# Ledger of designs, part 56: VH-VL binders against o60147

Target 1, 175 residues: o60147
Amino acid sequence: MLEKNKYLYIFRHIQTNQVLLSQGNVLKKTALFQLPYPLQKPVAPNGMRPAKLRKDHWVPLLKVEFPNESMFQSVFMQLLNYRKYRSVQPLTSDLLKLPIPVRRRKIMRQEVPNTIADLADILNKEKFPENSVRLQLSDKSDSEYADWPPSVQIDSEEIKLSRGFREKTTVDEAR

## First folded at step 19 (VH-VL)

Design km15
Fold by ESMFold2, last read:
Structure km15 (fold): chain C 175 residues (1-175), chain A 118 residues (1-118), chain B 106 residues (1-106)
Amino acid sequence: as target 1 above (175 residues)
Amino acid sequence: QVQLVQSGSELKKPGASVKVSCKASGYTFRSYGMNWVRQAPGQGLEWMGWINTYSGDPTYAQGFTGRFVFSLDTSVSTAYLQISSLKAEDTAVYYCARGPYLSYFDYWGQGTLVTVSS
Amino acid sequence: DIQLTQSPSFLSASVGDRVTITCRASQDISSYLAWYQQKPGKAPKLLIYDASRLESGVPSRFSGSGSGTEFTLTISSLQPEDFATYYCQQDYEYPTFGGGTKVEIK
């Protein structure tokens, strides 16, 4: 009955709108390695990775249920690679002309739409059964960043949690 | 059936190099990370690092950043550990182990004993 | 780095005994802890992941519990094939292992 994880959890930062991908409903410290750290080359503004994981700064963006663990793992690893690929691409001349704080804001503000588009791109290329992938969003309008394949069922219910992906049902949970 | 099959035991002199292979089968190689774990004789387990099998990017634990190199040949679903400038203290069993991204290790190779002595 | 301290380091027990092994983390790791069994000359075998989830094919006499900083592995009725060394491993950050608990026949 219980199988290994088949759920993708995606968080966004409440202030910067940066994105973290997770294999669990609670972020690991290693999730921060998905964010840029100082590189030898000027590919992206250095310093876009916070020093600490502030769990109260990361809220649900979306959750995806896959048919099984193997399909989840395939998509998760591909999505991580899309994120890495974007992080090491040369910046456009227009971005390089901007002051560093403005440049950082523009780059970080694209993480939500880019991640959603990349997820949809992967799902459009994969051969999943019709309606076999359930997508749930905190803001259903975010589904409009991409065209979804027939395999994706977008849940009519938005994610109602205020922190993390756990249901807020007790005072202990809120502390 | 998920299997990880490692190359055979090695006997080496100090200063030599060794390359341990780990051939994966029964699953999509690029969908799970490949980790290397060391166990010195009579000692516990020590995570050496991992290689992202999708991107080919290695990450090394502290203490494994100089003489240890992880690599892949995705065309044959094989990961490699190379140790250069071998020292007597490198005598250990070396395991490959797969798992989800930076997670638990659900399948392990049988181990490769590397013995370094003069 | 997250240090994992296993207790006891060594345990002598009889077939049929209830055995508990503890693993303490130096910081809160949520439920990101796994347990492994290793017999002499063999690779480790995953028993428990995410603190309490039993790996497929592992006998139900094995169970795990805990969260935060304190975790336990329990063998409800020790069998002859359970004499081995047991390791905990966290994956909240880069993986680290506990020092091991050797379970031997009394």
Scores: ipSAE 0.732, ipTM 0.875, lowest interface PAE 1.2, mean pLDDT 88
Fold by ESMFold2, last read:
Structure km15 (fold): chain C 175 residues (1-175), chain A 118 residues (1-118), chain B 106 residues (1-106)
Amino acid sequence: as target 1 above (175 residues)
Amino acid sequence: QVQLVQSGSELKKPGASVKVSCKASGYTFRSYGMNWVRQAPGQGLEWMGWINTYSGDPTYAQGFTGRFVFSLDTSVSTAYLQISSLKAEDTAVYYCARGPYLSYFDYWGQGTLVTVSS
Amino acid sequence: DIQLTQSPSFLSASVGDRVTITCRASQDISSYLAWYQQKPGKAPKLLIYDASRLESGVPSRFSGSGSGTEFTLTISSLQPEDFATYYCQQDYEYPTFGGGTKVEIK
């Protein structure tokens, strides 16, 4: 028997630095619903939702292994709620004075550090056993966006996959 | 043990309303989405939409806007489906089903038959 | 939305037979496909998720395979309790179900 999913996969957009949360190592089209889209009035200060999911535009940011599916689902639903909360907050006056393209880039640039900080905040509030949550990053310096609880074991090895979370073939390793 | 227990069958007249309950137990209610699935007599399965049990936000499939309302009472781990202005075409078995966020459905309620006839 | 076409719609088989059911998606859905069994008067029961992963408590005679647009459910040796209707369901986009395959006793 295979275990149910207990892995959180987080992707970053190669150009915008927007973030998508995933339950699998391949993004579902429904992941795009995490991104705001323009409405008749500007209630979504983050970037624009692409019409189609282009898997080649999303690269690994981090991967988290939880003790079980239930703990994964709890954290996943909370992270989604943090993203919703941030997306409906009023824009600051400093942001509103910026030209719209600059404003959007500045907001999207915050998604990586904000998501990492939110993940750590949830993990600090949830009382998981020591070293029971394994975190692996594509760029280890990104761990510096947050203070991690004792439950988190940060893997010393960076994610070496250049596209998605799939392991490279033997041919790819030889290149 | 995960269980979803639905309210009993309903016999209604056209134009009436019905509210189906789905009581969840054996798991953290707010960690799994709650879906509603319709099955007309002798027909296949049709996803009606889901409600995010953490935020309370419903999403309705195309064709299920207007007369169909999803709601929650998280204090008793219960989801509700309300159908207003009932029509004969609403005659079906209605299932609640939980699952990971917008995913497969690993546990199902026993179903609630709603019959709409004059 | 994503259309799932199941074939055959009906299948007649004997106890002990190897049975295969096909589900074809209108677009690439990766491995995001589930299979359900439904007996008359009962709720559907999850058999397979993520195309090939067996749900806990489901007999090992059930297996799933495929990716992209073509998927199969296989029952390696049909048992009397396996006569039911089988549905595929994708979750790459908002969930949709196949039309079902009724497996009848011959």
Scores: ipSAE 0.756, ipTM 0.882, lowest interface PAE 1.1, mean pLDDT 88
Fold by OpenDDE, last read:
Structure km15 (fold): chain C 175 residues (1-175), chain A 118 residues (1-118), chain B 106 residues (1-106)
Amino acid sequence: as target 1 above (175 residues)
Amino acid sequence: QVQLVQSGSELKKPGASVKVSCKASGYTFRSYGMNWVRQAPGQGLEWMGWINTYSGDPTYAQGFTGRFVFSLDTSVSTAYLQISSLKAEDTAVYYCARGPYLSYFDYWGQGTLVTVSS
Amino acid sequence: DIQLTQSPSFLSASVGDRVTITCRASQDISSYLAWYQQKPGKAPKLLIYDASRLESGVPSRFSGSGSGTEFTLTISSLQPEDFATYYCQQDYEYPTFGGGTKVEIK
């Protein structure tokens, strides 16, 4: 019998570089709720929550395999909270000097490195067993955004990118 | 040994308020969301919403805004459901249910019957 | 909201029977579908998650299949303790439940 979900998928938007956390290799519509939702309901290019989930606009950023479900869930909840916390922090003086559209774009560009850094920080604090967490990146250079603890083993193979993402299967769960 | 233990049955009059508790044990409280599900007598299950046990942020389903309040006491791993201005149609069994972030529900409380009657 | 339609709402069966319950989603939910069993006066119990994954401790006579908009729960050989109400639940959007299927003794 297969274990419960122990895989974290992180997706990035191909245009805005916004980041979504996923408990599966197929994005749920609820994943969009991770993004800010302004009163005017702007689309993704405006740096906010889009009205519809365009799966073809999201590509895998990284995949993390945890030893078990409990560890995965713990990290997942923390990662969500880290992003939220950051989003409510006061803007720096440098950002405040920029026009709003430019500011939004700049903030979105930092979502990928910030998320990776958050993940590493959380894993560092968790102190999981050595090489117990398997990390696969779509771009190996993204691993440079953080110092990884001994618990993390980075795969030599990169995630294959496509316009869409594969459907969830039992075979994928075994990978 | 995951367990969710809810408070006992409640009998209230219309206009009153009730607060149902759900105490969790056997796992890390903040690692899983806490959902609330309503079941009217002889009816099906209805998702009311959930509370993020890490941040304390509640999300309410359509139809459960206003009079319904989710809250936490993380120090005792307990989630609460408060219903104000009770109506007869609020008569139901209320369940707390653990689950991964906005996913399925793997562990349930035993349910709390709330009866609203004049 | 995504609507889940279960069929049938009621079915009568005998011990040893093969029972199949269907859950239809109003839109594609991939494999984000769970099945629950509920007995009178008791809380629901998770049986299947992610359409086909058996929850720990659940007998192997229970199985789930399907993807997209059509899903099925199968009990290969109905046991006396299996007479109950079964619910499907999707988590592609905010969670919603099917109307339930009551399995009664014939």
Scores: ipSAE 0.869, ipTM 0.942, lowest interface PAE 0.5, mean pLDDT 92
Fold by OpenDDE, look of step 19:
Structure km15 (fold): chain C 175 residues (1-175), chain A 118 residues (1-118), chain B 106 residues (1-106)
Amino acid sequence: as target 1 above (175 residues)
Amino acid sequence: QVQLVQSGSELKKPGASVKVSCKASGYTFRSYGMNWVRQAPGQGLEWMGWINTYSGDPTYAQGFTGRFVFSLDTSVSTAYLQISSLKAEDTAVYYCARGPYLSYFDYWGQGTLVTVSS
Amino acid sequence: DIQLTQSPSFLSASVGDRVTITCRASQDISSYLAWYQQKPGKAPKLLIYDASRLESGVPSRFSGSGSGTEFTLTISSLQPEDFATYYCQQDYEYPTFGGGTKVEIK
């Protein structure tokens, strides 16, 4: 019998570098609700939540395979929380020195490294079994944004998912 | 084993309030969202919204804003649904249901019948 | 909101019959569809998730298929305990349910 979803997909917006977490290799519209900004015009990149999901605007960042569903769900929920927490934190002195539009852009650009760092931090705290978590990146250099615990095995091959869509393979993943 | 146990049936008058509880066990409470689903007598299922069990943030579906409040007591792994200013049309069975983040619902409570009658 | 239309609303069948229920979405929801069984006075029970994945403990006579806007729940050989109401549910957007299909004994 097939196991339930144990795969985390993270997508990056091609313009804003905003990040979406996905339980499947095809983005859902509800993923947009992860973005902290209200649904207003103009559409991103001004830090606004887009009204529509343009799947072609999102590229895969990484895929994580967990030992089981429970571990995946735990990490997923924590990642959401970490992102929310950052969004409500006071701005650094360096950011406050920047004009508002520049500040917003800089914050958005940090979402990718911050998300990767968050993931590593969560995994470090969870203390999963050695080499039990498999990490596959679209860009191997992105792994340098964090120190990974022994539980994480980084794949030598990069992910080949299509923009916002599942990879066409002989056997599809659970989600 | 995963289990969701809801509070018992309620009989209320119009204008009153009711609070339904849903106690979870057998899994990590904060790892799954808690959804609420309404079913009026002889009718279909309606998703009312969900609460993020990790952050405590509720999201309400259209038609379920204002008088409906989702809340948590994480210390006892319990989710709550409060309905204020009850109306006759609120008469229904209310279900709590576990699910991944805004996904399907894999475990359900047994349901709580709320009857609103003058 | 995404509307789900189930057909038929009512279905009469006999034990041993092959039963097919259809769920149509108002827009493309990929494979983000689940099926539930509900018996009178009981909570719904998850049967299928992600269009075709069988929930643990569910008999193999149940199967789901489809993607995009057209989905099907199939019971290969109807058993006495299968007389119930069945609902489809999408999770591509905020969750919504179909109107249900009541499977009755002929």
Scores: ipSAE 0.866, ipTM 0.939, lowest interface PAE 0.5, mean pLDDT 92

Design km15
Fold by ESMFold2, look of step 19:
Structure km15 (fold): chain C 175 residues (1-175), chain A 118 residues (1-118), chain B 106 residues (1-106)
Amino acid sequence: as target 1 above (175 residues)
Amino acid sequence: QVQLVQSGSELKKPGASVKVSCKASGYTFRSYGMNWVRQAPGQGLEWMGWINTYSGDPTYAQGFTGRFVFSLDTSVSTAYLQISSLKAEDTAVYYCARGPYLSYFDYWGQGTLVTVSS
Amino acid sequence: DIQLTQSPSFLSASVGDRVTITCRASQDISSYLAWYQQKPGKAPKLLIYDASRLESGVPSRFSGSGSGTEFTLTISSLQPEDFATYYCQQDYEYPTFGGGTKVEIK
């Protein structure tokens, strides 16, 4: 059987620091459905879902290459579940005391470190072969939000693209 | 060896209910979403929605938010579509189809014909 | 919902012909388009995903191209087993299908 996508792409919002998980190097509008939508509720822990995907507002955070599509899919579905679980947890009393806009901003500022920690937690539990999972970051200091298992090899090259990811077909095929 | 095997055809009266099963094999059930697609006789394909096989959370397309219920039994790698208060307009072939999160559908069940007739 | 308009709705062709089917989206969907083949009484079969990527086991005479709002499926040399109905599907938003293109024998 031939393998399809084995890459996880994670984007960060330039203003709110919200995070989107993607199966492709260009965001789909359906990625926005990962964000909670506060309809009639007074507050949502992860902020409001934008009505439109503004592609210029979402920049690369990290990219992960897995050994195959099946392993990628397993991790991707688990990551989605971690994010949903967090979004429905009760807020702390300190957060509930804050005005709604301030509370939303504080919660959104934690999405990057929380998502990176979630990824590392899943990879630690999955017990992938040593150096079989290649991680590339836009800012290598973001790797400090988690303790990575031996299966993860952090790429020395940072992601340089400001509007999205581009496959390195010529260079990557030579590697 | 990925297979999606659906339950057999159903003949129902208006007002009845039906439950279509879709048993998956040959892959990790919880790693791929399960979609339901309707095709009325001689017509095109219509996405009804999907169920997240990891969390169990269903999402319904517009027009399918009332009488249609998606569910799972992960212990037997099976997805279900239940249609209540059947109407003649529900006569169709119902397909289950797996795919990545809200994506294309790489494997399909053989389809289940539900006929709703007076 | 994103509407997909396929053209033509029907075409008549002979074995060996080059066949081109178009799918137009009501808005920019990047490259998030798939093509399916469906024969009577059978489930659809994935041919192309992400506009141009060939599904494993699909003959190389099938190809897809396009991005944004205009997409094509091409069969370079039509074979007897290719007489079927073809559907496009976008997954930029909640999935929607085109109306189908029936390819029939001339």
Scores: ipSAE 0.743, ipTM 0.879, lowest interface PAE 1.2, mean pLDDT 88
Fold by ESMFold2, last read:
Structure km15 (fold): chain C 175 residues (1-175), chain A 118 residues (1-118), chain B 106 residues (1-106)
Amino acid sequence: as target 1 above (175 residues)
Amino acid sequence: QVQLVQSGSELKKPGASVKVSCKASGYTFRSYGMNWVRQAPGQGLEWMGWINTYSGDPTYAQGFTGRFVFSLDTSVSTAYLQISSLKAEDTAVYYCARGPYLSYFDYWGQGTLVTVSS
Amino acid sequence: DIQLTQSPSFLSASVGDRVTITCRASQDISSYLAWYQQKPGKAPKLLIYDASRLESGVPSRFSGSGSGTEFTLTISSLQPEDFATYYCQQDYEYPTFGGGTKVEIK
């Protein structure tokens, strides 16, 4: 029996710092549905969805290797639900005091630290075996957004710069 | 062992309703999406939509946003397809199929034939 | 929606023949394409996912290739049990299926 997908790929938008979760190293068009629509009242938008997927605007944030597909799918679905939950929460009074453009940028900028914290929270609750989950970051300092359980090994090598997580097929052939 | 077991064939009159069940076993139900696929007699496969088994949120393909309703009972790992105001053109085999989030379909139910005729 | 066009719609071949089925997408779908086999009276069965990855339990005579807009399913040595209809399906966007290719053994 060959291995199914057990890798989580997380992308960051180069301009907005919004986050997309992916089951593959190339984003699907449907990934955009993870981003909320703007509110009808622009004074208090919950988030922004780009009209089109521009692959050159999304760069690696982190990659996670899980022990198997089932564990990956469990974490992936939970992480998606965390994002949806956050997107429907009321805006704080401090956010409402900000001019709309500043408010939007601040909300979107929180997606990176929030997603990393949520991932760690899920991994702490799942009680995976020690050193069974390998985490690789594009910027290793981003690991400081969370307390990681003993199950997580943080790779000392940062992700190579490329368009997304795509490599010239070498890694996929070794699977 | 992953298994999807669907309810039995149905014979209905136009205007009636039908509810097809799909009971899942052998895996964590909330970790994989549940899709519905229609196959009219002698025809190809048509994706009707899916339901996020974690959140319960359904998504309907174009053309299936009216009389078709997806639902779940997570306590018994079961997905449902309800078709109301049945029409003769609803005569088809209806499959449930699981898969990763908005992805390929690695396991399928055996299919449920719904026949709509006077 | 992404349209998938399969060719041929129908073919007849002998046991041992190499069979190639093509699927063309109306837009670039990267490698997000799956192939299914459906035998008469049965549910579809996944053969290939992500364009070229063989599903567990599928005979090695089946292989997939392609990316972007053109994809192929190949059966290297056709067997009598390979009589079936084959469907491609993309998952780059909301899933859509090709029209199918019916394979009969001469």
Scores: ipSAE 0.730, ipTM 0.868, lowest interface PAE 1.2, mean pLDDT 88

